# Ledger of designs, part 113: miniprotein binders against q6w4x9r395to579

Target 1, 185 residues: q6w4x9r395to579
Amino acid sequence: GHCSLEGGSFVTTFDARPYRFHGTCTYILLQSPQLPEDGALMAVYDKSGVSHSETSLVAVVYLSRQDKIVISQDEVVTNNGEAKWLPYKTRNITVFRQTSTHLQMATSFGLELVVQLRPIFQAYVTVGPQFRGQTRGLCGNFNGDTTDDFTTSMGIAEGTASLFVDSWRAGNCPAALERETDPCS
Short names: E, the ipSAE of ESMFold2; O, the ipSAE of OpenDDE; V2, 0.75 times the mean of E and O plus 0.25 times the DockQ between their complexes.

## First folded at step 9 (miniprotein)

Design xa18
Fold by ESMFold2-Fast, scan of step 9:
Structure xa18 (fold): chain B 185 residues (1-185), chain A 89 residues (1-89)
Amino acid sequence: as target 1 above (185 residues)
Amino acid sequence: DTLREEAERLYDEARKLMEEAERAFEAGNFEEAFRLAKEAGRLIEEAIRLADEAIEEGDTDPWTFLLLRYAEWLAEIVEEFIERVEEEL
């Protein structure tokens, strides 16, 4: 299954449900018992430069008991706080430059991340079939039913994206605001 | 952070107890499976409480939030397992 995080806080879940939000926090994108060592994929959102009230993806994080791999919009890759030259390889994870504008994190456990660096920082998450019905977070539950894609961390299906997003915060941050439609400039 | 470290320790012990409970269940030792699962449930509820307390007291480490979310998931697994075991008792 495929989940995308595209500029302007657009998210499309594994079950293809699109939504938008305005937030400044680290959020859990994907947790699953299929990830080794209690791993999870996370996204960091922060205020964008010029526009009032705009937020954007600024980093993607893979966090486990062994690793904290951060891929940031300034094209720096770190693991456990140390900058890494690409290609960066561990036993189960390889981070490398796929194209001049894209980085890829490939894993042995069925998770793949592609990060677009330019012109807009964006992320694309792919998971193997073993993850079906075994995911939680902003990318949804991957069960083939979009009506429960806004399932909070406590297992409650919400009707609005903002409550759903807030339940997946991984930080002491302000509540997210819904951004369903932006006026044209 | 001592609260987070204790929550993590309890989570790990609950997970270990659930592995033992599953093995007991597969062996037909339903009373032992029930006992182990009940103890796992007690530990996981305490892990959730301590993780929540750590966050309320200012822990901003993403790991603490992730630990809480995995502990909550394990609590659901424990509840479902106990229901299965009760059918055999």
Scores: ipSAE 0.729, ipTM 0.874, lowest interface PAE 0.9, mean pLDDT 85

Design xa19
Fold by ESMFold2-Fast, scan of step 9:
Structure xa19 (fold): chain B 185 residues (1-185), chain A 89 residues (1-89)
Amino acid sequence: as target 1 above (185 residues)
Amino acid sequence: DTLREEAERLYDEARKLMEEAERAFEAGNFEEAFRLAKEAGRLIEEAIRLAYEAIKEGDTDPWTFLLLRYAEWLAEIVEEFIERVEEEL
C-alpha cells in the first residue's frame, strides 16, 4: 500500500482517501505491530512562511526503541540527535540519496519511505502486504474501505479530518483545523 | 524513575504476560490464559494512566505519545483476547 504527504498539507491514505488539514505538531503517520521495537513513522508540520492559514511538512521521523531517525527539509539526517553522512546504514535500515532531490529510507521489515526535498518537501510511504489491516495513524488503517480511514487513536471512525488528525498528535500542540481537499473541485 | 519510565515498564510486563497468555491458550490452558490476560489488562490500564499523567505534567517527548498509543492498542488486544478465552471456559 501507498500513502503520500504532498503539497504542504495534503495526505492520501493507504486506501486512497485524500484529506487536508492545518496543524503545527508532530503526528503519528504510521503505527503497526509489524514495525520492530515499537516503531512508528511520524510527520512534523509547521506554519508555512508567509501564509497564516497554511502548514507544511518540515520533517519525517522514524522512531523506535533503538532509533530516532529524522529527515528534515534542510536536508539534514540525524539518528538519536547525531548528524549522519549518507549513505547511513543500521542493521535493518538504510538511508541514502536516491536522486539529487530525493532521499530514500529502505528497511528490511516491509516499509519504504521516499522524501522529496525540492521544490516542495514531500513524503511517500510504501508498505508491504503484511501491513494490511495492521496500520494506524494519518495514513489510515489499510483495510480496503475508505469510509473508516479517519479512525482515531481510540479506534473510533470520525467524519471529520481535524478530529482524526488531533487524535494522532505526538506533542502538546494546538488543535488542527480542517481544510477543504482539492480546492479546485 | 520518571512516570514515562514506569509506564514503559508496565507496558513491557503486560506485553510479556500476553505472550504467555497466548501460549497458554494454544495449549488449551484456558483458565491460565484468562488469569494472565486479566493481569495484563490491569497493568496496561495503569501504563495508560501513567503515560497520560506524564503528558499532563509536561512530557513532550514523542516517544511518550507513541508509548501511550501502543498501550491503548494493547488494551484493545487484551479485551478481544479475554472475550475469546471466555468462549472456551
Scores: ipSAE 0.763, ipTM 0.889, lowest interface PAE 0.8, mean pLDDT 86

Design xa2 (at its last fold request DockQ between E and O 0.94; V2 from the best seeds 0.84)
Fold by ESMFold2-Fast, scan of step 9:
Structure xa2 (fold): chain B 185 residues (1-185), chain A 89 residues (1-89)
Amino acid sequence: as target 1 above (185 residues)
Amino acid sequence: DTLREEAERLYDEARKLMEEAERAFEAGNFEEAFRLAKEAGRLIEEAIRLAAEAIKEGDTDPWTYLLLRYAEWLAEIVEEFIERVEEEL
C-alpha cells in the first residue's frame, strides 16, 4: 500500500483518500504492530516558507525504542540526535541517497520511505501486504474501505480531516484548521 | 522514576502477560488465559492513565505520545482477546 505527503499539506491515505489540513505539529503518520520495537513514522509540519498562511512538511521521523531517525528538509539526517553521513545502515534500516533529489529509507520489515528534498519537500510511504488492516495514523487504516478513512487514535471514525489530524498529534500544539480540497480553486 | 517511565514499564509487563495469555489459550487453559488477560487489562489501563498524566503535566516528547497510542491499541487487543476467551469458558 502507498501513502503520500505532497504539495505542502496534502495527504493521500493507503486507501487512496485525499485530504488537506493546516497544522503545526509532529503527527503520527504510521503506527502498526508490524513495526519492530514499537516503531512509528511521524511527520513534522510547520509554517510554509513560501506562504505564512499555509503549513508544509519539514521533517519525517522514524521513532522506535532503539532509533530516532530524522530526515529534514535541510537534508540533515540524524539518529538519536547524532548527524549521520549517507549511506547510513543499522541492523534493519538503511538510509541512502537514491537520486540527487531523493533519499530512501529501506527496512527489513516491509516499510519503505522515499523523501523528495527538492524542489518541494515531500514523502512517499510504501508498506507490504502484511500491514493491511494493521495501520493507524495520518496514512489511514489500510482496510480497503474508504468510509472509515478518518479513524482517530481512539478508533472512532470522524467526518472532518481536522479532527482526524488532531487525534494523531505527538506534541503540545494548536488544533489543526480545515483546508477543503476544491477542484475549482 | 518519571510517569512516562512507569507507563512504559507497565506497558511492557502487560505485553508479556498477553504473550502468556495467548500461550495459555493455545494450550486450552482458558481459565488461566482469562486471568492473565484481565491482569494485562488492569496494567494497560494504568499505563494509559500515567502516560496521559505525563502529557498533561508537560511531557512533549513524541515517544510519550506514541507510547500512549500503543497502550490504547493494546487495551483494544486485550478486550478482543477476553471476548474470544469468554466464548470458550
Scores: ipSAE 0.760, ipTM 0.886, lowest interface PAE 0.8, mean pLDDT 86
Fold by ESMFold2, look of step 10:
Structure xa2 (fold): chain B 185 residues (1-185), chain A 89 residues (1-89)
Amino acid sequence: as target 1 above (185 residues)
Amino acid sequence: DTLREEAERLYDEARKLMEEAERAFEAGNFEEAFRLAKEAGRLIEEAIRLAAEAIKEGDTDPWTYLLLRYAEWLAEIVEEFIERVEEEL
């Protein structure tokens, strides 16, 4: 299965359903019982242009009880807050520079992440067949049916991307009042 | 943090109880499977409430959000399992 995060805040799910959203938060891309130690892949989006509606991917995070691996657009890789030289290896995860413009996180548990650093920060998620029907998050449920890929964190299938995406937030996004006092930040 | 830590403990305990319930079900011990799953469901609902409360009280750690999402998913699994066990009772 393949999920992609591409420029302009475009997402394509494991079931090949494309959508776009505009948000500035951390979101759960993928959670699954197939990921060890209650792991998940998360995406961080931030404002990327002069228009309020323009947002882009700025980091991808793999989080579990053992690891918090952050791959950010500044090309720095950290685990649990400490910068790491590449190649970086744990018992079941290896992060390395694949090419001058791409980093790869390979794992023993069927998850692969490829991050394009330039010209646009993008991410490509690949999961093995053991994940079929066992995923949730922005990448969808991987069940071969695009009609229920917008399943919220409460298990409710939504008809719009915005409600679906909002349900997968994993962070405190600014309140409306703060946005009113500084609409350009 | 205290709320998150208790929610995590309850989630972990509920997950262990569900593993035990599934083993009991596979062994044909349906009354035991039901008892264990009901207890797991109680603990999971409490874990969900505590994790959500932690977020409401200002916990911004992504782990707390992930814990809540996994607890909610486990609650669905527990509910479905209880229905399966009830068919055997």
Scores: ipSAE 0.762, ipTM 0.883, lowest interface PAE 0.8, mean pLDDT 87
Fold by OpenDDE base, fold request of step 13:
Structure xa2 (fold): chain B 185 residues (1-185), chain A 89 residues (1-89)
Amino acid sequence: as target 1 above (185 residues)
Amino acid sequence: DTLREEAERLYDEARKLMEEAERAFEAGNFEEAFRLAKEAGRLIEEAIRLAAEAIKEGDTDPWTYLLLRYAEWLAEIVEEFIERVEEEL
């Protein structure tokens, strides 16, 4: 399964459903029992301009009981608030420079993350087949059905992305604004 | 303990109980499985309540939110398991 965060406000789910939102919060991208120690992948969005529609991804966070690994747009990598030199390795996670413009987080448990630093801060999430039907968050449920990707954290199917996205917020923030647009258009 | 810490403890205990419940079920001890699952359900609901309360009271740590989401998911699993056990009783 492949999930992408592109263009500052576009998301494509594991089931290949594209949508757009404008929010300035931390959101859960991927929650799954396949992630050890109650892990999750999160995305941090912030304002990139004066307009409410000017939002962008500014960091990606892997959070678990043991780790809080933050990859920020300024190429700083931290774990539990401490800056780390690359390549950085934990017990089951490795963060390293893939190219001059890309960082990669590799894991032993079937999660891979590639972060494009320039010209636009973007993220690409890959999960193994063992994650099928066992994911929740902004990346969807990875069950091959695009129609149920907007299932909220409370198990409610939403017709709009804004309510769906807001349900997966991981902080105190204002409501997200929705404009459904195909990121490939 | 903080609300989050208490919620986390209850979540962990509920998870442990569900593991035991599953083993009981596999062994054909359906009554025991049921008892354990019901207890897990009680604990997990309390965990959810406490985590939500923490957030309401101003806990902005992403971990608290994530804990809540996992607790909610476990609650669903518990309910589904209970239904399965009831079919065997």
Scores: ipSAE 0.871, ipTM 0.933, lowest interface PAE 0.5, mean pLDDT 95
ESMFold2 (binder alone), look of step 10: mean pLDDT 88; pTM 0.880
OpenDDE base, look of step 10: ipSAE 0.844; ipTM 0.921
ESMFold2, fold request of step 13: ipSAE 0.726, 0.688, 0.739; ipTM 0.864, 0.852, 0.867
ESMFold2 (binder alone), fold request of step 13: mean pLDDT 88, 88, 88; pTM 0.877, 0.877, 0.880
OpenDDE base, fold request of step 13: ipSAE 0.853, 0.851; ipTM 0.924, 0.922

Design xa20 (at its last look DockQ between E and O 0.93; V2 from the best seeds 0.77)
Fold by ESMFold2-Fast, scan of step 9:
Structure xa20 (fold): chain B 185 residues (1-185), chain A 89 residues (1-89)
Amino acid sequence: as target 1 above (185 residues)
Amino acid sequence: DTLREEAERLYDEARKLMEEAERAFEAGNFEEAFRLAKEAGRLIEEAIELALEAIKEGDTDPWTFLLLRYAEWLAEIVEEFIERVEEEL
């Protein structure tokens, strides 16, 4: 199955359900018992300042008990806080430059990530058939159900996916609908 | 230890108990499977509470949030397993 994070704020799930959101946080993109050492793929979003995207993907993270691999839009790859030269290999994971504009994370456990660095930072997630019905997070449940609609509000409609997205936050971030309060006491 | 570290320890123990519960079930030891699963359920609920408290008290580590989500999933697995075991008792 294929899940994509494109155009700064668009997600297409493993069941091919598109939606958009405007959150700024780290979010669980994919968790599954098929991932070793309680692993998960995460996406970091921040405000981009562009007219057609109020939030943009700025980093993708693979987090497990052993590894915290961060691939940022600045083309820096770290593991557990330490910068790594590419190709970077662990026992089960290899991160390498696939093209001048793309990085790839290949794994031995059926997960593949391709990150487009330029002209816009985007991510593409591929999982093997063993993940069917065994995923949770922003990429959906991969159950093969064509009627898979998390809720009507979690479909492609802007702003209404915020509760679904907020349920997958992996950080202490402001709610998507929260408005600034005047700081004057 | 931090609240998150204790939650992780309880989660790990609950997972090991569930592996033992599944083995007991496969061996036809349904009363033992029930006992182990009930204990795993108790530990996982405590792990969830500690993870939530850590977050409430300012833990911003993505691992803490991931641990919470896996603990919640394991709680669902425990509940489903207990129901299955009860049908055999």
Scores: ipSAE 0.766, ipTM 0.888, lowest interface PAE 0.8, mean pLDDT 83
Fold by OpenDDE base, look of step 10:
Structure xa20 (fold): chain B 185 residues (1-185), chain A 89 residues (1-89)
Amino acid sequence: as target 1 above (185 residues)
Amino acid sequence: DTLREEAERLYDEARKLMEEAERAFEAGNFEEAFRLAKEAGRLIEEAIELALEAIKEGDTDPWTFLLLRYAEWLAEIVEEFIERVEEEL
């Protein structure tokens, strides 16, 4: 399964459902029992302009009982809050520079993350087949059905992205908005 | 312990109970499976409440929110399991 966060506010789920939202919070991107130590992948969005529709992905966070890895445009920060030189390696996670503009997080448990740092901060998530039907969050449930991708954390299927996205917030933040704006903004 | 830590403890206990419940179910001990699952359900609901309270009181740690989501998921699993057990009783 492939999930992408592009253009500052666009998401394509594992089931290939595209949607957009504008929020300035941390959201659970991927939750799954297949991730060790109750792990999850999170996406951090922030305001990138004056308008409420000017929001952008600014960081990706892997969080578990054992690890906290924050990948931002400028640095990689780990559990102790220290910026690390790459490559960074833990028990089952490796973060390294793939290209001059791309970082990669590789794992031993079927999760791969590629982060484009420039010119636009974007993220690409790949999970193995063992994750099928066992994922939750903004990337959806990876069950081959696009119609139920907007399932909230409470198991309710929503018709709009805003309520869906809000259910996966990992902080106290304003409600997400769904607006028709230029995909390049 | 903080509210989050208490919630986490309850979550872990509920998860252990569900593992035992599943083993009981596989062994054909449906009454025990039912009992264990019901207890797990009680604990997980309390865990959810505590996590929500922590957030309400100003806990902003992403782990607290993640714990909440995992607890919510476990609650669903418990409910579904109980329904399956009831069919065997």
Scores: ipSAE 0.700, ipTM 0.868, lowest interface PAE 0.6, mean pLDDT 93
Fold by ESMFold2, look of step 10:
Structure xa20 (fold): chain B 185 residues (1-185), chain A 89 residues (1-89)
Amino acid sequence: as target 1 above (185 residues)
Amino acid sequence: DTLREEAERLYDEARKLMEEAERAFEAGNFEEAFRLAKEAGRLIEEAIELALEAIKEGDTDPWTFLLLRYAEWLAEIVEEFIERVEEEL
């Protein structure tokens, strides 16, 4: 299964459902019982451009009881707050430079993350077949049916991306919002 | 000990009880599976309440939100499991 986070705050789920959202927060991309130690992949979005509603991906985080691996747009990789030289290896995870513009996080538990650092910070998530039907988060539920990919943290399938995305916030931050900044005279 | 830490302990205990409940179910011990799952459900509901209270009190650690989401998912699993066990009783 493949999930992508691309410029303009575009997301494509494991079931190929595309959507866009605008928000400044950390969001849960992927949680699954298949990730050891209650792990999750998270995405950090922040304001970009001059428009109030424009946001972009600034970091990807793998968080578990053991690790907090942050890959940020400034090309620094940390684990638990400490900068790491690449290649960086734990028991189950290896982070390395795939090419001059791409980093890769490979794992023994069927998760792969590829981060494009340049020209635009983007992320590509791949999960093995054992994850089918066992994921939640911004990458969807991976059940082969796009009609319920917008399943919230409460297990409710929503028809709109905004309610779905807001339910996956991992921080006290404003709800995703579309704004018009051109007031009427 | 913070509200998050207590929520985590209760979540961990509920998860262990569910592992035991699953084993009991596979062994045909449906009354034991039911009892274990009901207790797991009680603990996970308390864990959810504590995690929500931690957030209300200003805990912004992403781990607290992740713990809450896993606890909520486990609660769903527990309820579905109890229904399965009741069908066998």
Scores: ipSAE 0.728, ipTM 0.862, lowest interface PAE 0.9, mean pLDDT 87
ESMFold2 (binder alone), look of step 10: mean pLDDT 88; pTM 0.873

Design xa21
Fold by ESMFold2-Fast, scan of step 9:
Structure xa21 (fold): chain B 185 residues (1-185), chain A 89 residues (1-89)
Amino acid sequence: as target 1 above (185 residues)
Amino acid sequence: DTLREEAERLYDEARKLMREAERAFEAGNFEEAFRLAKEAGRLIEEAIRLAEEAIEEGDTDPWTYLLLRYAEWLAEIVEEFIERVEEEL
């Protein structure tokens, strides 16, 4: 299954439900018992740097009991606060430069992350079939049904994105605002 | 020990008890499965309380939030497991 974080603030879940929000926080993108050491993928959103009430993805974090790998839009990769030269390898995770504009985090546990650095910071998450029905967070529950993709951290299926997004905050931050997706062209 | 560290310990113990409960259930020891799952439920509720208290007291570490979300998920798993065990008792 595939989940994308594109265009600054657009998300498409594993079940292909698109939504958009305006927020400034760290959010849990993906948690699953399939991730070792209570791991999770997180997304950091902040003001885009340009006014117009926009926020954008500024970093992606893989957090577990052993690792805090941060990939920033500034092309800095850290683990547990220490800058790392690429390729960077741990027991189960390798971070490397896939192209001049893309970094990849490959894992032994069925999770892959590709981060586009330029021209716009974006992220693409791929999970193996073992994750089906075993995911929570902004990327949805990966159960093949889009109607419950906005399942909050308390297990409640919401009809709107704003309550869903707020339930996945991983920080003391203001509430997110839901935004409508722009029609294609 | 910090509130978060204690919550983490309780979460780990609850997870261990749930593995034991699942083994007891598979062996047909439904009374033991029920007892272990009930204890796991007690520990996980305390873990959630302590994690929430840590956040209320100013803990802004993303790990504390992640721990809380995993503890909440484990609480749901425990509740569903207890319902399954009760059908066999």
Scores: ipSAE 0.737, ipTM 0.877, lowest interface PAE 0.9, mean pLDDT 86

Design xa22
Fold by ESMFold2-Fast, scan of step 9:
Structure xa22 (fold): chain B 185 residues (1-185), chain A 89 residues (1-89)
Amino acid sequence: as target 1 above (185 residues)
Amino acid sequence: DTLREEAERLYDEARKLMEEAERAFEAGNFEEAFRLAKEAGRLIEEAIRLAAEAIKEGDTDPWTFLRLRYAEWLAEIVEEFIERVEEEL
């Protein structure tokens, strides 16, 4: 399955449900018992000047008991706070430059990440079939049903993106706000 | 640090108890499976409480948030397992 983080703050889940949010925080994109050592993929969003978006993706993080791999929009790759030259290899993870504008993180456990560095910082997540029905986070639950893609960390299916996104915060950040609809403006 | 470390320790212990509970269930030892799963549930609820307290007290480490989310998922697994075991008792 495929999940994308595009155009600053747009997300398309593994079940192909698109949505947008306005939060600024670190968020859990993907947690799964299929990830070794209690691993997770996370996304960092911050205030942006990117056209029409109030927030934009600024980094993608793979976090586990052994590793904290950060790939930032500044084209810096770190693991556990230490800058790494590419290609960078661990036992199960390889980070390398796929093209002049793209980095790839390949793993032995069925997770692949491609990061577009230019012209806009974007991320693409691919997971193998073993992840079906075994994912949680901003990328959705990968169960083939889009009606429950906004399942919060508490297991509640929400009709709106804001409560869903806020439940996956991995930082002490303010709640994301839905755009105001003012019938009397 | 201390709250996060204790939460992680309790989570790891609950996970080990659940592995034991699953083996007991497979062996037909339903009373033992129930006892082990109940203890795992107790530990995982405490892990959730401590992780949430650490965050409330200012822990901003994404690892602490991830520990909380996995602990919440394990609590759901424990509850579903207990319901399955109760059908055999």
Scores: ipSAE 0.613, ipTM 0.825, lowest interface PAE 1.4, mean pLDDT 83

Design xa23
Fold by ESMFold2-Fast, scan of step 9:
Structure xa23 (fold): chain B 185 residues (1-185), chain A 89 residues (1-89)
Amino acid sequence: as target 1 above (185 residues)
Amino acid sequence: DTLREEAERLYDEARKLMEEAERAFEAGNFEEAFRLAKEAGRLIEEAIRLAEEAIKEGDTDPWTFLLLRYAMWLAEIVEEFIERVEEEL
């Protein structure tokens, strides 16, 4: 299955459901028991004017018990805070320059990430069939049914993209949900 | 030891207990499977509380947020497993 983060603020889930949001936070893209050592993909969004969006993708993170691999729009790759020269290889993960404008993170566990660096920072996630029905996060639940792709961190399907996105925040950041429930709105 | 580190330890212990519970269930030892799953449930509930407390007290590490979400998923697995075991008792 394929999930994409494009045009600064657009997401297409593994079940091919498109949606758009504007946020300034780190969000969980993909968590799954199929990922070793409690791994997950995360996306960092911040303010940008490039795509007429108020916010855009600025980094993609693979986080597990062993690794914190960050690929940023500045074309810097770090693991656990240390800058790495490409190709960078661990036992199960290789990060390399696929083309002059694209980096790839290849894994032995059925996850592939391609990051477009130029002209616009974008990400493409591919997962093998073993992930079917076993994913959560912004990329959806990969069960072949688009009606429940907005499954929140609580395991409840939502009808609106904004509530879904806010439920996958992995940081202490402003959100529409917080403003709506705050008496100082 | 931080709240997050304690939550992580409880999460790891709950996961081990669930692996033992699944093996007991496969062996037909339903009473043991139930006991192990109930203990895993207690540990995972505490792990969730501690992770939530860490976040409330200002923990901004993405790992703490990820740990909370995996702990919550494990809690669902434990609840479903206990229901299956109860059908055999």
Scores: ipSAE 0.690, ipTM 0.860, lowest interface PAE 1.1, mean pLDDT 84

Design xa24
Fold by ESMFold2-Fast, scan of step 9:
Structure xa24 (fold): chain B 185 residues (1-185), chain A 89 residues (1-89)
Amino acid sequence: as target 1 above (185 residues)
Amino acid sequence: DTLREEAERLYDEARKLMEEAERAFEAGNFEEAFRLAKEAGRLIEEAIREAAEAIKEGDTDPWTYLLLRYAEWLAELVEDFIERVEEEL
């Protein structure tokens, strides 16, 4: 399945449900028992753009008991500090430059992350079929039903994105605001 | 120990008990599976409380938030497992 973080603040879940929010926090993007050592993918959002009211993706973090990998537009940082040169390789994870504008994190456990660095920082998450019905976070539950993609960390299906997003905060941050999914309508 | 360290310890013990409960269930030892799962449930509820308290008291480490979310998920798995075991008793 495929989940995307595009255009600064748009998210499309594994079940293809689009939504948008305004928030400044680290959020759990993907947690799953299929990830080793209690791992998770996280997304960091902060204020950006022409207006102070806009927020956008500024980093993606893979965190587990063994690894902390932070990918931002300018650098890749690990739990031991800055990893200035790619490829960066652990036993199960390799981060490398796919193109002049894209980084890829490949894993042995069915997770792939592609990050577009320019012109806009964007992320694309791919998971293998073993993750079906076994995911939680901003990317949704990957169960083939979009009506419950806003399942909060407490297991409650919400009708709005803002309550859903706030349930996945991984920091002491302000509450997220609702945003329309079609900015041109 | 910090509240986070205690939550992590409780989470690890609950997960170990659930692994034992699943083995007991596969062996046909349903009463033992039930007992182990009930104890795992007790520990995981405590882990959730400890992690939530750590956050309330100012722990901003993303790991503490992640631990809480995995503990909540394990609590749901424990409840589902207990329901399956009760059908065999």
Scores: ipSAE 0.678, ipTM 0.854, lowest interface PAE 1.1, mean pLDDT 83

Design xa3
Fold by ESMFold2-Fast, scan of step 9:
Structure xa3 (fold): chain B 185 residues (1-185), chain A 89 residues (1-89)
Amino acid sequence: as target 1 above (185 residues)
Amino acid sequence: DTLREEAERLYDEARKLMEEAERAFEAGNFEEAFRLAKEAGRLIEEAIRLAAEAIKEGDEDPWTFLLLRYAEWLAEIVEEFIERVEEEL
């Protein structure tokens, strides 16, 4: 299944439900028992444009008990606060430059992330079939039914995107970016 | 910090107790399943409290927020499990 974060404030869930994202915080994008070591993918949003209600993706974070991989709009990749040279490889995760404008995070556990750096920071999430019906977060529940895509963190299906988004907060707002470090550190 | 580390430890212990409770249930040991699930519920409520305290005291680590979510989700699982076990007692 495919989930996209595009154009600053647009999200399309794994069940192909489109909605607009409004908010400035760190949000749980994808969590699943299929992710090792209690892993989760998170999205950091901050203000962009001329409107107070306009928000934009500024970083994507993969967080587990062992790793905190941050890919930010300034093209810095860190793990546990240390800047990493690409390609960066752990036991189960490889981050590399796919094109001059795209980074990819490939994993051994059926999750793939492609980040567009320019002209606009955007993210594309792909998960294997083992994730079907086992996902939580902004990308939806991946169960093949769009009527319950706005299931909140408490398991309540909502009819509006606002309540759905607010339920997936993972931070005190406004959103704070991870520390930017020198690639040589 | 100390609060987050203790919350994490309690969460891990509660999860292990729930795995034991599920195995006891599958084996037909409903009284044991109930006891284990009740203990897991007690630990998870404390984990929620400690994680929430850490956040109130200024912990900004996304892991602490994720841990609180995990503890809340496990609490719901525990409550549903206890209801199923009670039907067999």
Scores: ipSAE 0.508, ipTM 0.777, lowest interface PAE 2.0, mean pLDDT 81

